# VH-VL binders against q9nrl2r1430to1533: the designs that were tried, part 4

Target 1, 104 residues: q9nrl2r1430to1533
Amino acid sequence: GGVHELSAFEQLVVELVRHDDSWPFLKLVSKIQVPDYYDIIKKPIALNIIREKVNKCEYKLASEFIDDIELMFSNCFEYNPRNTSEAKAGTRLQAFFHIQAQKL

## First folded at step 2 (VH-VL)

Design e33 (framework fv_erenumab)
Fold by OpenDDE, second read of step 3:
Structure e33 (fold): chain C 104 residues (1-104), chain A 121 residues (1-121), chain B 110 residues (1-110)
Amino acid sequence: as target 1 above (104 residues)
Amino acid sequence: QVQLVESGGGVVQPGRSLRLSCAASGFTFSSYAMHWVRQAPGKGLEWVAVISYDGSDKYSVDSVKGRFTISRDNSKNTLFLQMNSLRAEDTAVYYCARLSYYKGSTWFDPWGQGTTVTVSS
Amino acid sequence: QSVLTQPPSVSAAPGQKVTISCSGSSSNIGNEYVSWYQQLPGTAPKLLIYENNKRPSGIPDRFSGSKSGTSTTLGITGLQTGDEADYYCATWDDSLSGYVFGGGTKLTVL
């Protein structure tokens, strides 16, 4: 990846954050509100962390960036039942991501 | 029997310090976030601070930031509130409350009976 | 002054129904579960409603909770003299990174 690819990652993260269904993914899950989360999810990640990694140029390949985004969704679906607002939001946001990722 | 018992309250002058304790029993203390909530005489409930089950995360209301510190000793099933630079407006009954939870939902249960802190010159 | 807004007082006669409103914003009630607490005179608060509309063991079904948008409502039917107390709504506020309470509502049984 070069400057163009990095810019594409930045733009995609911005679009994900601005999406109406991004609310479950903006920050890491709170240990206060969800005490058992980190017992279940071993690789926690969120859009703010991904954004930081993009800003630090930690993604050398588009596949690495995509893997982190998919991990984020995977974590959501692992912890949240399908009928939850979080899971439903995740489903919609992931669909949006898949469309946008084709442009990478 | 799940129980919370506060202690350490008293009468102090402004600028002084006081340390509150909350002894927990009847449940796995280290599995729950714990809170302090206070109530000034004749006033409503005011949230003061929270500490995560492992003590790694802490938050407090702006009015006590820099003065109050929440902490816990899970080996002793005890919650603490270190109160420095006390002010008259800190006068209140201080309640310890467990943050119960279920799948992302949280609520205060149970509550202690509270300990009274009076700050006056 | 409270982040969550409640009426300061409500009153009704025994046997009647009362409702207590609690209004917030998208950063708290809009995105979080709400709990309600009863505080009898001279006592510590007691959990009354959790997760918007659920009653803990020991709370009679004449107490109910509902949530819509950025507001929640506590309902009490068949009002009894023993219900005279202060009632508080509470929830987490994402913008403040802390819990917030309503200002409290004093319920008087006439």
Scores: ipSAE 0.403, ipTM 0.829, lowest interface PAE 0.8, mean pLDDT 95
Fold by ESMFold2-Fast, scan of step 2:
Structure e33 (fold): chain C 104 residues (1-104), chain A 121 residues (1-121), chain B 110 residues (1-110)
Amino acid sequence: as target 1 above (104 residues)
Amino acid sequence: QVQLVESGGGVVQPGRSLRLSCAASGFTFSSYAMHWVRQAPGKGLEWVAVISYDGSDKYSVDSVKGRFTISRDNSKNTLFLQMNSLRAEDTAVYYCARLSYYKGSTWFDPWGQGTTVTVSS
Amino acid sequence: QSVLTQPPSVSAAPGQKVTISCSGSSSNIGNEYVSWYQQLPGTAPKLLIYENNKRPSGIPDRFSGSKSGTSTTLGITGLQTGDEADYYCATWDDSLSGYVFGGGTKLTVL
């Protein structure tokens, strides 16, 4: 992707990081504190990993960036029951993402 | 039977080093995070360090950072604690323990019987 | 003192009940599951309660756990002389990025 697309991805990921509901997504889930996570979730990802990929220009298409963000939310809903604070935060942050992604 | 057996303890002078081992049997060692926990004579339990199932993530209590290193050899079902620059305050019984888990909860079970480390002049 | 606060000692007569408290904060008990351990004199600790209130196989129903907010309690009913031991709560602490044990409570059966 072009310079404009890369700048847009960086801006969006920064806005996600700053959102009040980003706390479950800022970094990879702990292999110590939540070891069963990695038995269940086969493609772990977090905002810090996505931001690093944006900074290294590893997203060639906007769809690749969107797929990684959606994978992050999919992992959240797969691991966390719907009534958890994590799942509720994920639902709100995903809605915010969908609105912001329309501006891209 | 699930079992943990510690070894390597002894009496050493301040400033010296010891390496503790914990031999695991009766379970898939490579699937579990492992802990070191210590207890000074007549005192309570103090968590020392933990290592992830694959050895890639480690945490330790601040008082031992830079001096103690937790490691593991999954091919030998063995957990290690390398203790450098030992101090009198490190005198304790050292236990290894498995981090058991289920759906986001964790607890220490089983425990070994402990190995005694005495740091004295 | 310890990040998790326990009374240093409790005592009661055989057949009575005791409760042992463990108080923490939002960075530990408030966010995490708690486990409890029994340490008989001269022995290694033994798991007594996990996931706040569950007993492993072999632990009698005289032992119970409960959690409310940033505190947890261990309950022991029908006290026996063999219950004389030190009792510890434990959990993960987010602010320390590590596990913490309570200071321990010595139970004396008078």
Scores: ipSAE 0.302, ipTM 0.752, lowest interface PAE 2.0, mean pLDDT 91

Design e34 (framework fv_erenumab)
Fold by ESMFold2-Fast, scan of step 2:
Structure e34 (fold): chain C 104 residues (1-104), chain A 124 residues (1-124), chain B 110 residues (1-110)
Amino acid sequence: as target 1 above (104 residues)
Amino acid sequence: QVQLVESGGGVVQPGRSLRLSCAASGFTFSSYAMHWVRQAPGKGLEWVAVISYDGSDKYSVDSVKGRFTISRDNSKNTLFLQMNSLRAEDTAVYYCAKDIYSRGGYYTEYFDYWGQGTTVTVSS
Amino acid sequence: QSVLTQPPSVSAAPGQKVTISCSGSSSNIGNEYVSWYQQLPGTAPKLLIYENNKRPSGIPDRFSGSKSGTSTTLGITGLQTGDEADYYCATWDDSLSGYVFGGGTKLTVL
């Protein structure tokens, strides 16, 4: 049975996943390919994890959902230098998110 | 129209090598991750390997690590699978498959197009 | 064995309905979108369902998908003889850092 806010969270996550700039955020960074990532980033998160939390009704407030999305972008900018394709994608996707989050 | 055409399969003896190719057309090849999937006779589908859109990142199933290498040439719209130290259990039809999102460097959840496959038989 | 578990076979008569189950874990179905592929005899697989419940252009609405927790199901209504095929669920597995397929389900329509 759906709560209105949970339905809004699912729609927003789906729009983020479909965005051309979502590729750095779809899944957790590989420990095999990027072993130093987890030495630098202490609270890893990705869209697949956030989506699972939405599906399990783990967000009680919109602020909790927004905090997880912002953590994802914060991790991107902390690990990746500003001129990388990852950081550029993160910048554009974060701007898109801020516009869409006004609907929450 | 998207087309993927595999080639390079054949009959080889154990311990030998083969290089498979997949010629892609009808989409911007350099923007998509590409996969190899195989199917042994009468068996199910088994994912083999993936390569990111720019070739910088690669993953493969454990059973082929150290023997198979996935690569691509974006200037020729071609995906490759170099198969060394072939074993009888590598006998399969090998399919190339296209990932769904542009710039899908972290490997998306599904394949919108598949080739028709090329057959590799490892037999003494 | 496959990390995604499917029944090996299902069968029903023309015009009837079947469901095909697929069971995984939190590292795959629980955290990822699920897709379904149809493989007609002697042909390459074809994408049938993506993002748990969506159909590509050209796939009739008789085919549907659903996901709950660590399991997913494919539903087929109004069965036709042309639906005889192997059906595979598939997703990314975070623990393996690789794409995984279910063992496949052979659908027989008699």
Scores: ipSAE 0.006, ipTM 0.598, lowest interface PAE 11.1, mean pLDDT 86

Design e35 (framework fv_erenumab)
Fold by ESMFold2-Fast, scan of step 2:
Structure e35 (fold): chain C 104 residues (1-104), chain A 121 residues (1-121), chain B 110 residues (1-110)
Amino acid sequence: as target 1 above (104 residues)
Amino acid sequence: QVQLVESGGGVVQPGRSLRLSCAASGFTFSNYGMHWVRQAPGKGLEWVAVISHDGSKKYSVDSVKGRFTISRDNSKNTLFLQMNSLRAEDTAVYYCARDWEYGSGYDFDYWGQGTTVTVSS
Amino acid sequence: QSVLTQPPSVSAAPGQKVTISCSGSSSNIGSNYVSWYQQLPGTAPKLLIYDNNKRPSGIPDRFSGSKSGTSTTLGITGLQTGDEADYYCGTYDSSLYAVVFGGGTKLTVL
């Protein structure tokens, strides 16, 4: 991974975290609040985990970073019905991500 | 300028009820999970309950289950704890705490100053 | 009783270093992220460490955390009289479905 790619990943994660629709994605889904989540979702992930991976230089390619972000959205839509606040927030944040990811 | 202010504490006899409130300001309250944590006189911290950002999910420690109910009103930026069938062992300072959005676990980045509940005859 | 075990007290002189231990099990510290809190006399707790070893903005680097297996430690270097407080470790317990805290450690700076 290059310094250019690392900087771009950090900027994009910060923009996602600051977005009004980031609330379902800021940290891992609560095991107390949603006990069945981990029975359904086999690869849980959240923005704080992705940000940590960026800071530790664990993404070697832009595609690996994009895959983790897309996994996060995929998990959201798999667990949450389309009419939920979580799914609606995920739809809007994913659209924002797709626009910003054109910079990568 | 995040602020959490608890109220509703007091002195009450065993078996009675109290409702605690926590008024939140300086952040988008509806985006955060919220917790109640208590501390008995001269003792350590004890987690009491959590409520999800939208109020749809609520969990509490077994010792208060069936007696205490956590709730919230996002339109008023207020968290509540309804405390029924109070016992002497419920005597404590009750803190309202915000769930830290950047932590991976249950981390409490802001706490209120607490409200005192005394259950005695 | 507290689910997580801390020593009840620790003491050291200004400028010295202390470590405060916190021991648990595989269902809590062993499987989950740990946080540490400072409670000054007469005040609400303050978050010092989250995610085992990270500091919130405004917490000086004199404070550090570490986790190994089912135990965690809070390190404080360059002790100041203003550090005199109770310190609590905290984590999620997956067998209890609850957040749990240590019993607290009173730090005295003499």
Scores: ipSAE 0.005, ipTM 0.618, lowest interface PAE 12.5, mean pLDDT 87

Design e36 (framework fv_erenumab)
Fold by ESMFold2-Fast, scan of step 2:
Structure e36 (fold): chain C 104 residues (1-104), chain A 122 residues (1-122), chain B 110 residues (1-110)
Amino acid sequence: as target 1 above (104 residues)
Amino acid sequence: QVQLVESGGGVVQPGRSLRLSCAASGFTFSNYGMHWVRQAPGKGLEWVAVISHDGSKKYSVDSVKGRFTISRDNSKNTLFLQMNSLRAEDTAVYYCAKEDYSGYLYEGMDVWGQGTTVTVSS
Amino acid sequence: QSVLTQPPSVSAAPGQKVTISCSGSSSNIGSNYVSWYQQLPGTAPKLLIYDNNKRPSGIPDRFSGSKSGTSTTLGITGLQTGDEADYYCGTYDSSLYAVVFGGGTKLTVL
């Protein structure tokens, strides 16, 4: 991506990280508390990994960036039942992301 | 000031019970996983148990399964370890420790209490 | 016996460098992040290193960590008498479903 694309992706990742509901997504889930996570989730991803990919210019298209963010939410909803604090945080953060992604 | 203070240790006979408490202050207790780690006299650190930030996930070392129960009360900022059927080999200083990151994220145990001593003897 | 292996002791003179090793297996150090803890006599453990090589705020850069394969090392440069303590490596073991520690290394400043 170009300078404007990188700035837009980084801006959005920073906004997601700063959001109150980002806590389940900041880095990869720990095996110590949820050892079955990686038996269920085959493509783990988190905001720190996505930000690193942005910094290394690995996203060629906005759709690739959006796909990684959506994978992150998809993993959350696959592992966590709807009534959990994780799923509720994910629902609110995903809604926030969809509004911001309209600018991409 | 981030602080953990243990209490409830003492001297008990084998087969008896003790309940340890760990009072937390200076951070949002409900956001962090909590651990119990013990150290027998003159020995190294031995992990005992962990409880997730919301209390839904609990794991313990095999030697205490069925005897020890970890729990927490997020409304009172307090961690507990209920120790039943105590054995001489449970004699140790018991530390509570806070995970360094919130939720299910973990990098290490960044804050430790001073410890409370449990002695199991006849 | 501990799941992770450390030398029982290490010693050096003030100002020197020491390296403390910790070896494990693919189910622990080989697959997971490593932490190092310092325990001064009569005190609770203190986190020195997390995520293999990162220092918490307030830990001087004389302390460093590294991980290679199934082993990790703690390095201490500019050794001071206040560094005399027991040092423990720690990580998660995915086969045991438990946090595991090394047996500890007593550092003596001669």
Scores: ipSAE 0.043, ipTM 0.697, lowest interface PAE 6.2, mean pLDDT 88

Design e37 (framework fv_erenumab)
Fold by OpenDDE, second read of step 3:
Structure e37 (fold): chain C 104 residues (1-104), chain A 122 residues (1-122), chain B 110 residues (1-110)
Amino acid sequence: as target 1 above (104 residues)
Amino acid sequence: QVQLVESGGGVVQPGRSLRLSCAASGFTFSNYGMHWVRQAPGKGLEWVAVISHDGSKKYSVDSVKGRFTISRDNSKNTLFLQMNSLRAEDTAVYYCARDGLEYTSYDAFDIWGQGTTVTVSS
Amino acid sequence: QSVLTQPPSVSAAPGQKVTISCSGSSSNIGSNYVSWYQQLPGTAPKLLIYDNNKRPSGIPDRFSGSKSGTSTTLGITGLQTGDEADYYCGTYDSSLYAVVFGGGTKLTVL
């Protein structure tokens, strides 16, 4: 039930973080390094935030968890052109996520 | 014209070292990740290593880890592969290849060199 | 031994259609863009298909790529004698942190 689903979320976040393509998503973008990021992205999110929400049991439904992950990727594709390493990493990681999410 | 030209191949004994070079021309070399791919005689393609456009990231296949080192000199438009502790199974044609998109890694290889032959035999 | 599996050979007569399959897993084809390469005898590989189904400039529309699940397929219509070559599928494997290739398929034009 709920405990099993929560465990599944935790495991999936661990797998995402450990993935080689997770590097753009591990933490929020630095405003110092990317000054215009938060002018463009209005709902910033990262894997460390999602992990914290999982740990606090803030996700009651799998759809809520999935929505945050999809938001994370959406932000990446909105800000980063297709020919960037970030966008490529995002594409691969998202595909990985979609496969793993089918098990939720 | 966009071009890659490998050099440095030869015949060496097991345990010896060899350094391959790949000279790039016709494009902004420093904008592209670069790869080495090898092909043993009569066999298929095997990916060997990748280096990011700025050289900050490097990855290689497990079979060459600890022995092969990929590097680049963007001021000279040159890619390198330092091969140490060579084995018979390292015998192959070695190709350098360009990552297909600028500032990316692990994309399709859109430009290939003609290859340079490395033969490891006692 | 190759991470991706291809048939070792295919053959057809000129003008016919051939397909070359490439099978992998969720960590490679299932999760990453696939490329196809053509290697004519005695030459270096050439990019034929990228991002599953896109053709680089200069590649005729006789060549097509498709992906479904953990498998991909290269299609060649209007087969020509000049198409006789080895064909390799390739992609990134997320579990190996490496680029992986199929074993290659030798296409013979009868």
Scores: ipSAE 0.022, ipTM 0.687, lowest interface PAE 5.4, mean pLDDT 91
Fold by ESMFold2-Fast, scan of step 2:
Structure e37 (fold): chain C 104 residues (1-104), chain A 122 residues (1-122), chain B 110 residues (1-110)
Amino acid sequence: as target 1 above (104 residues)
Amino acid sequence: QVQLVESGGGVVQPGRSLRLSCAASGFTFSNYGMHWVRQAPGKGLEWVAVISHDGSKKYSVDSVKGRFTISRDNSKNTLFLQMNSLRAEDTAVYYCARDGLEYTSYDAFDIWGQGTTVTVSS
Amino acid sequence: QSVLTQPPSVSAAPGQKVTISCSGSSSNIGSNYVSWYQQLPGTAPKLLIYDNNKRPSGIPDRFSGSKSGTSTTLGITGLQTGDEADYYCGTYDSSLYAVVFGGGTKLTVL
């Protein structure tokens, strides 16, 4: 609706999406372009899925929301070597998330 | 305005080579994976090849492996398909297509070119 | 031998509704998102549905998609003569490491 304040989870997801380092996390990794990703990563997730879960009120506890965001970063660091643009973006975005999550 | 424009098609004898180009405009080309999809006269769609946004990952359908090479030049916003050892079965309209929608999803072909016709004929 | 199976043709009168089926297996439709494409005569394909049931901007709500198990369906209501086209389902096949399409369905509006 937009007249009333958004939920805390929606506001945080919007901030993550708008961050310059969100590009590796906006949507699921392509099965067509990176097929070995799904041999390594067993619980894929992305910001578009998390945002949809927030909008459908599927998070019952703040810990469930935080766990999905942390899973997203964990997947990034498991698949991508430390020197990649993806891993570097993930490191910076995770630090930003930890600062913002202190407000929850 | 998002556009893809193919070129390089023509009539060629079996065993010869053609290089197809796909010129992209109206979006940040280097952020998207790109595909080639073909359609033989009166037939359905057949996926040919994909290249990742940075060019590091490439995959193709088995029937063209060793003959076709997909590549891209992000500085020129251009996708290529080098087609060697052409066969009559390669006769088709060749489309380039963009992989995924803005900030939403991969693995859906949201923008297509108008196609370029390749005819392999003796 | 198509990996995804569609009926070759369907027909209905203007204003009616029609459904186009697409059947696959666990390695494709059963495990992955499905897209639907419309190809008007003499033109390039156009994306109608992605992620099983979502419409791109500009696609009217007369078009809908659904997925159940290893099958997917495209629904078209309020049929118009401008809907005469070939319709293709498409998805990733995890066993083939390839994108696969259905054989196509020709829609005729009587």
Scores: ipSAE 0.332, ipTM 0.777, lowest interface PAE 2.9, mean pLDDT 89

Design e38 (framework fv_erenumab)
Fold by ESMFold2-Fast, scan of step 2:
Order: C-alpha cells, then structure tokens, then sequence
Structure e38 (fold): chain C 104 residues (1-104), chain A 122 residues (1-122), chain B 110 residues (1-110)
C-alpha cells in the first residue's frame, strides 16, 4: 500500500490541459475544418499525443519532452496568423509553459 | 446538459428557399465547430457543411456549393443553414451536429439535434 | 455507391455477438480516425465510438471498435433487443475534402 505519484511530465501536461488557453492544442487539427493544414504542417502534434507518450515512458530526457511541446507551439504559429484566437491562445499558453518548464 | 434544437423545416416547391436554425445550449458554443448532416427518407447519413468556432472557415459538400450557406451567431448560440434553389434531392431530415473537438478538432459528432424535416415537392 | 462499404443488414439472437464491417480506402479509413454511430428507429444518431476504439461516457463496454488498414469494425457483445438499430461508420476523406459515412447496417435482434 502506498501513494501513487504522478511523473513531473504528466503533472505538467495536466496543468497545460487545464489551462484556459489549451483548447487549440487538446487534439490534432481537423482535416475537414482546415484541409490545407497537413500540406503546411509536416509534424502535427497535440497534447493528447504528448500525454500518451508520457504515459508510455517514451521521453528519456526533459529536452525531448520540451521539444515536443515547442513543436506544438511552432506548428500553431506557422499555420495561424498572429491576430487569430488560436495564435493568441498559443502565445499565452507557451509563456505559461516556459515558466513551468524551468522547474524541470 | 448539451442540447441542440433545429427549426425552420417545411414543405416547399423546387427553386424556393428555406433557412434552418439550430439553437445550442449546455456548452460554450463559440469554442466548437458545428456541422449540418442530412438523411433522405429511407437512406443513410450525408454530411452537408461545417463552420469553424469563430465562423471564419466554412466548407460544404460539392452538391450544395453555391446553393447552401452555413453561418453562425455566437452571441445567440445559433447555427444557420441558408438553402437556396432547393431541389427534390434535397428532401431530407437535417440534423445539427456538434464537433467533438474545440475549434478545428476532428470530424465526428458527439451531440446531435432531433432534426428538422425539409420536403421539396412540386 | 457510398464511399465506405457496410453490409446492408446483420442479425443475431439476444446474448450473441455481432461484428459490423466497414471498408474504405487509403484516402479515408486508411489515413484518418473512424467513428461509429447508432440510430434507433425514429431518433437522431448517437455517437458510439470515436478515435477508432474509444467510447464516450455512458456507452457500455459491450460496444467496441477497431481499425486495421483500410477497414474498421464495430463489435457488439451480449446483444439486447434495444440494440436493434441502424449503425453507421464515419471518417474524413482527404481526396473528397468531406466527412463520409458508410451506407448503414440494419441490426435485427430476434
């Protein structure tokens, strides 16, 4: 009998998912709503995929985890113009991530 | 609880217009893509159109392009389908359907309205 | 023809298991997530399965989904008379730029 402890990466992903600005990042972008997305973005990723990789212990280094989160933000800014709701949410969530990630 | 209520259906002659409405409640309407799906009598489901969460992106099936226009009013939690130049083959029950993912996410529907019937006959 | 192919009907006795198939191509099932919908007579469709094999809250574990290559299947175990309905597979088609559905399968429980 003991305490089940969440990993640092899982704790951070949960905090990102709970953030008000996570909505553009929870799942992969819809092909029907944005059909040109996958012509422009060659390495699509989202928080649900990153969380699955954490649960399967696929990240060996904090840098690998950070790289996947940064890829997610990079994709957002590459596809979405700066004045969109998506880009604004991404900017705020990325800033939140940078503050939390310094604790890793 | 999530509710979607369609209205605006009826019986019209070919070439006429109808505007369908879908009143949404129980979720943050402005965060979700919305779809129209139709079903002709005794037939299967046919996707008609989608609109993004903010109304900036709209797509429709080829057979209705130029005749049907999807739109939304986020201040009233309402989805619309403007149907012009109606044809006999447009006869169907029209369902309002909520996209599962917020904004752009996915192409499947976690909630459906009860449908509104459109009959195009001469 | 519908873009996705389903058998028009399947039948089995209460308590039995059925599997409903849905076949497509690389531009739809082969490249995209699949969903399944149940339509009881006179009602709107209801989501049964999303992301190939996941159930929404409230859907019993008797319903399961799987995807392999360009095909997907809906499995229903412990059949009940209340399962009598039309079942539709659905996915995105990258060539058509549209959501596509199978033609539907009528399940009869007798």
Amino acid sequence: as target 1 above (104 residues)
Amino acid sequence: QVQLVESGGGVVQPGRSLRLSCAASGFTFSNYGMHWVRQAPGKGLEWVAVISHDGSKKYSVDSVKGRFTISRDNSKNTLFLQMNSLRAEDTAVYYCAKDFGESYYDSYFDYWGQGTTVTVSS
Amino acid sequence: QSVLTQPPSVSAAPGQKVTISCSGSSSNIGSNYVSWYQQLPGTAPKLLIYDNNKRPSGIPDRFSGSKSGTSTTLGITGLQTGDEADYYCGTYDSSLYAVVFGGGTKLTVL
Scores: ipSAE 0.006, ipTM 0.616, lowest interface PAE 10.4, mean pLDDT 87

Design e39 (framework fv_erenumab)
Fold by ESMFold2-Fast, scan of step 2:
Structure e39 (fold): chain C 104 residues (1-104), chain A 122 residues (1-122), chain B 110 residues (1-110)
Amino acid sequence: as target 1 above (104 residues)
Amino acid sequence: QVQLVESGGGVVQPGRSLRLSCAASGFTFSNYGMHWVRQAPGKGLEWVAVISHDGSKKYSVDSVKGRFTISRDNSKNTLFLQMNSLRAEDTAVYYCARESYYDIETGYFDYWGQGTTVTVSS
Amino acid sequence: QSVLTQPPSVSAAPGQKVTISCSGSSSNIGSNYVSWYQQLPGTAPKLLIYDNNKRPSGIPDRFSGSKSGTSTTLGITGLQTGDEADYYCGTYDSSLYAVVFGGGTKLTVL
């Protein structure tokens, strides 16, 4: 990826962070507070980590950026039962992401 | 500025109960996990318990399981430790501490209170 | 005793350098980030180092941390009398599901 791709990734991450349904995804859960999360989820990720990777120019292709966002949603649905507020927020935010990602 | 103020310590006989409080100010209390850490006279730090930001998840060291209960009231910005069936080995200064974990999953204690002293003796 | 092992004491003269070691195992230091805390006599602990080697605002660069394998060290350069304190390493133990600390090291500046 070029500079224009990285700017687009930053803008999309900012839009995700500002979305009403971003609250489960802003930061990783604390390993100390929720130890069973890290027994279940083998590749944890959150929006703050993704944003840091964008800022450090670690994404070479749009597909790598998209894969990290999709991993974040996949982790949410794996850990959280379908009827939880976390899973419902994840479903809505993922739909929003899919619309915005068409611009990439 | 971030402040944590413990209270509720005292001198009690074995088998009695105490409830410790930690009053938090200067930050959005409901965004942070909170811990209790104790220190016996002349000894090192020992972790006691943690409670998640929303109160839904709690863990404690095995030696206090079933006797100590951590809780919080986010509407009052207050952390609690209910200590039942106290033993001489529970004698310590009890600190509340705020957990921070900015960009990684492993947390650390960025702010500590001044501590409240619990003495269990007969 | 403590899950993490530190020397009970270290000493050095003003202006010198000292290192404090902390050793653990694969379930704690080997798998997780380490923090260091300073406790001045009669006071609460204060965060000195987090995430192995990062300093919070207000901590001078005389203090540094490093981690290698299952061990971590705290380095202090330009020692001052005000550095006399107990120093504790801390981390998470994934097998115990608990925060663990070293036994503490008393630093004396003679």
Scores: ipSAE 0.242, ipTM 0.740, lowest interface PAE 3.8, mean pLDDT 89
Fold by OpenDDE, second read of step 3:
Structure e39 (fold): chain C 104 residues (1-104), chain A 122 residues (1-122), chain B 110 residues (1-110)
Amino acid sequence: as target 1 above (104 residues)
Amino acid sequence: QVQLVESGGGVVQPGRSLRLSCAASGFTFSNYGMHWVRQAPGKGLEWVAVISHDGSKKYSVDSVKGRFTISRDNSKNTLFLQMNSLRAEDTAVYYCARESYYDIETGYFDYWGQGTTVTVSS
Amino acid sequence: QSVLTQPPSVSAAPGQKVTISCSGSSSNIGSNYVSWYQQLPGTAPKLLIYDNNKRPSGIPDRFSGSKSGTSTTLGITGLQTGDEADYYCGTYDSSLYAVVFGGGTKLTVL
């Protein structure tokens, strides 16, 4: 709980979470709300999981971190039609991510 | 109907061990993460531990680390909490709670058992 | 002592509206979904609100949740005597790798 300097991955995750379009990605989809989600999506992931992995230093390469983020978006677009609020939010957030990821 | 039934509570002396069980029914047990939450007499809720759907991941609160172990037997639809080196401050009602997901993610607890009472006193 | 902070008690007359606050930090409420639980006297907790503002099936619309920044609020309108209970906020703390609860609020219906 002490004050420390955030790594590039940590900072990026914070920025993603704070983004207005992060709401579909903050945590995994509830089975209660979407019973068929995990029948379709086989590798579920969310920003809270990615954040934990970052905090635990599980990412040794930037590519590994990027892969998880891209998986998160891929899952969203696989399950949600383009005209949904989730897909639209994902599109905008992914664009933001791609810009920020250039700094990694 | 989803049901969670805790058992194994009792009165023990400090330093002793106790094993709690939670029998689950009415849902596919192996598809859900499970938690233990406790409540000391007249106090609030305290999260104790979580275990993923397949038992591959476990986390617990710092105050019980090294003493408490969460586990599960999916073939028997049962959640366990092995409590060693019990202390007076471990005295509480222990609830079994189902998470809304199978992973260690931080969901909400949509179903709770009625709890089993653990009393640690000399 | 609880990671999340709630008022220890609130009270109101039947039919009135009450709000229960829950304050945390950026590592918990600020970055994770919040849930609320109702615990009637002598019973186990019951899920009341999840994902900040969603109600499980069977929970009346008199109960509402909202979240702003590092704080969340439970609202109860049309207060009934049966609402007298303890209420707990809960969420995940990313820095602690743990689920955290508020200290609980005792609601008394006058």
Scores: ipSAE 0.053, ipTM 0.722, lowest interface PAE 3.3, mean pLDDT 91

